VHH binders against Ribonuclease 3 (rnc). Designs and how they scored, part 1

Every score and structure here is a prediction.

Target 1, 276 residues: Ribonuclease 3 (rnc), of Chlorobium luteolum (q3b6l3)
Amino acid sequence: MEPLWHKLSALPFFSSRPEKWEGSGAPPSLTAFIRSLFKGKALSLELYATALTHRSMVHDTTAPEITRSNQRLEFLGDSVLGLIISEYLYRRFPEGTEGELSSYRAKIVNGKSLAGFARNLDLGIHLIIGESADQQRIRTSTSTLADAFEALTGAIYLDRGLDAVREFIEEQIIDSPAFEAMVSTENNHKSRLIEHTQSHQLPPPVYTVLSEEGAEHEKTFTIEVSCNGRRLGRGTALRKKDAEQLAAEEAMGALERALTGDVAEDTPAPEETGRG
Unless a header shows other numbers, all headers, positions and changes below count from the first letter of the chain; antibody chains are not in Kabat numbers.
F, E and O stand for the ipSAE by ESMFold2-Fast, ESMFold2 and OpenDDE, each averaged over both directions (binder to target, target to binder). V2 = 0.75 x the mean of E and O + 0.25 x the DockQ between their complexes.
Where letters were taken out, [cut] stands.
Atom coordinates printed by the task and the answers are left out, and those that the model quotes come from them; centres of patches stay.

## First folded at step 6 (VHH; framework vhh_7b2m_4)

Design s01 (from p1 with D31S)
Fold by ESMFold2-Fast, scan of step 6:
Structure s01 (fold): chain B 276 residues (1-276), chain A 119 residues (1-119)
Amino acid sequence: as target 1 above (276 residues)
Amino acid sequence: EVQLVESGGGLVQAGGSLRLSCAASGFTFSSYAVGWYRQAPGKQRVVVASITSGGSTKYPDSVKGRFTISRDNAKNTVYLQMNSLKPEDTAVYYCARELWSGRKYEDYWGQGTQVTVSS
């Protein structure tokens, strides 16, 4: 490990980082970057250097010691990333169909999304790229960054195991600001209804629980949604959140049909009530 | 157990040729890149040729046009054909590859074979 580490740190490719650092001062070293990702386990710098090695290095005659790129780690990392995201989605959406879970996974692990996560890590500045290659283009390339993110995932798996990858993915993907949008775009009827009311300068939708029925250990909730005083949909489900989504789905259908018709007179809600 | 065994070194006159062989065992040879390195006394070990699993080759300028690396996956062997040898090519020549050992990245080196080029 250390003999190879000393060799890698002394190699010319480690000093080739012409891309402008936007954070501040000098860019962090590869060693410092890798150490920032982990808690208390031994590091294998060589493995991570390989993960960040662009294919242009294989053709770089100034670095003949570099004979492989990150392609193999990318292949492995894709599988590991897919497994962890699939397990997360399976647990988070217990009512989701195979098609729905597959659709969410595809949105999360596509090249554009992965490149975004790579950019959040400033991964481009750590890429090991051939001397004659277009440094700026490669360090900002969507496909290059996505490939590097997958390869890094594979390197973490080999060096630190599956639990370390789970922690990495939880921090970089699941807890990211972009993640919720990725998992709610197809079946988030409530968000679409809110967007509709906002685009038409209407008050936000109001959800009202009409009934809670069934055995003590098994209850069904019927929820109604109203927009600007008009009742547009109802949903019944074993969970309030699911009933709300069904009510919003019916509301969107009603709005798309014509936005015209008679609505039964609403019963005014009490202005003041004590809540337990 | 990864093993690399170099052979073919010897004494040769300037302008002559030598063919080095490296017999590999203990790993899936066809899946790995392999390279030839050399080290003269008191100098750092430097690469002189490399070949990927797909057969793509690379050489430093000091040997380009004179040395040719090739591989025979059926025999688990990599070769270095050295032509137009110069006294400055005198060194111990090593065969090297990389191996994933569990959770580590490691390079494995052979024992080396001595090449001496007289004036």
Scores: ipSAE 0.000, ipTM 0.129, lowest interface PAE 17.5, mean pLDDT 76

Design s27 (from p1 with D31K K104L)
Fold by ESMFold2-Fast, scan of step 6:
Structure s27 (fold): chain B 276 residues (1-276), chain A 119 residues (1-119)
Amino acid sequence: as target 1 above (276 residues)
Amino acid sequence: EVQLVESGGGLVQAGGSLRLSCAASGFTFSKYAVGWYRQAPGKQRVVVASITSGGSTKYPDSVKGRFTISRDNAKNTVYLQMNSLKPEDTAVYYCARELWSGRLYEDYWGQGTQVTVSS
C-alpha cells in the first residue's frame, strides 16, 4: 500500500494543495479525512484509496500500479448499505407495508441521494482521478459521487465490520437533515401517525375496514383508524392503501387540534357524529 | 430473556452528583449500543447519553460536559455519571438497548430509576 499511499500524498488535491475548492474549502490529506470519519482512529489507507479510485486511473500511464477502480467495492457497499437501511426501516416502521419500506429504501439508496451524502463529506476532493481526465466534471458528477459513497461503505465494512458501518450511516444518513424528508413526506400520513404514537409511547394505530362495496374491479373501501382506543379518522377510496392514508390524514388533523387546544372534544365515529 | 435493570437513582441537591448503573443480561452485551433516556412528568422521553459497542459516545447539548456515559463489557454494565445536577434534570431515567445509537429504534427498556434534584 506504500507505493499507492506515497503517490496519493503527492496529488494536488491533498492537504498540501494551496487553493481552495468551490464549496469544499482547503482539501485535507486522505489520512486526515479517513481519521475524521472514525474519531481520530488510525485505519488502513489502501482499502480507502481503492474506494476513492475512479475508473480513469486504470488506464493512466503515470500510475501503472493502479489496476483496479472502486467498482468491486461499490458492489459490496451497495449490499451492505441496503442491509443496514432495510433493518433500520423494518424496526422504525413496525406497521409499514413492504411497499412503503421498499419506497423509503429506494429514496435513500438512489444515486441522487447518495451523491448528496457524498457532497456533505466533500468526497469529490478526495477522488483519485486520471491525469488526463476532466477533473472538475468527475469530482462533481452525481453518478461518480454516489458510486464513491457506496465504495466507501464497502471499505468501512471490510476494514472495521458491520457495526462501524452502522455508526457511519447513522452519522452521514440517518442524522442528516435530508433523511426526515425521505422517510416522512408531508403526504405520508400513516408514517406521521405511527411516529406520533411512538413518540408518546402509545400502542400502534389500528386500522379497521368498515365496508367494501362494488364489483371487484370498482370496489371502494372505507377504513377507520383508532389510536389508544380512540377513533380519530376515516377514509374512503378505490384502493385500501389510499383509504388508510386518508383515515390517517384525518387522525393527524384531530391530534393537531387537540394539541393546540382547539376543539379536542370531537371523536368522529359513524354512530357518534351526531353531536347535538 | 433480555433484561436491563437500572439502579443508583435518588434525591440530590442542585449542584450535586449521582452515578446510575444498568445491569444487562440475556444477550451479548458487547455487540450492542446502549443509551440512557429520561422522562419528566408530562414530557416526551428523550435521550441523554448513548454509547456504541466500540465505546463512542453521544450527548445532547443540555447535558454535554456534565454527564458521562461509560460501559464495562466484562460486567455487562453501563454507567451514567451525572455532575452539576439541576432541577431540570429531575426525571425517571431509563436504560435501553439500541439497534442504533442515540436516535433510533430501542429494542428493550429497563424499568427506570427516579432522579429528583431539589432546588
Scores: ipSAE 0.000, ipTM 0.214, lowest interface PAE 16.2, mean pLDDT 77

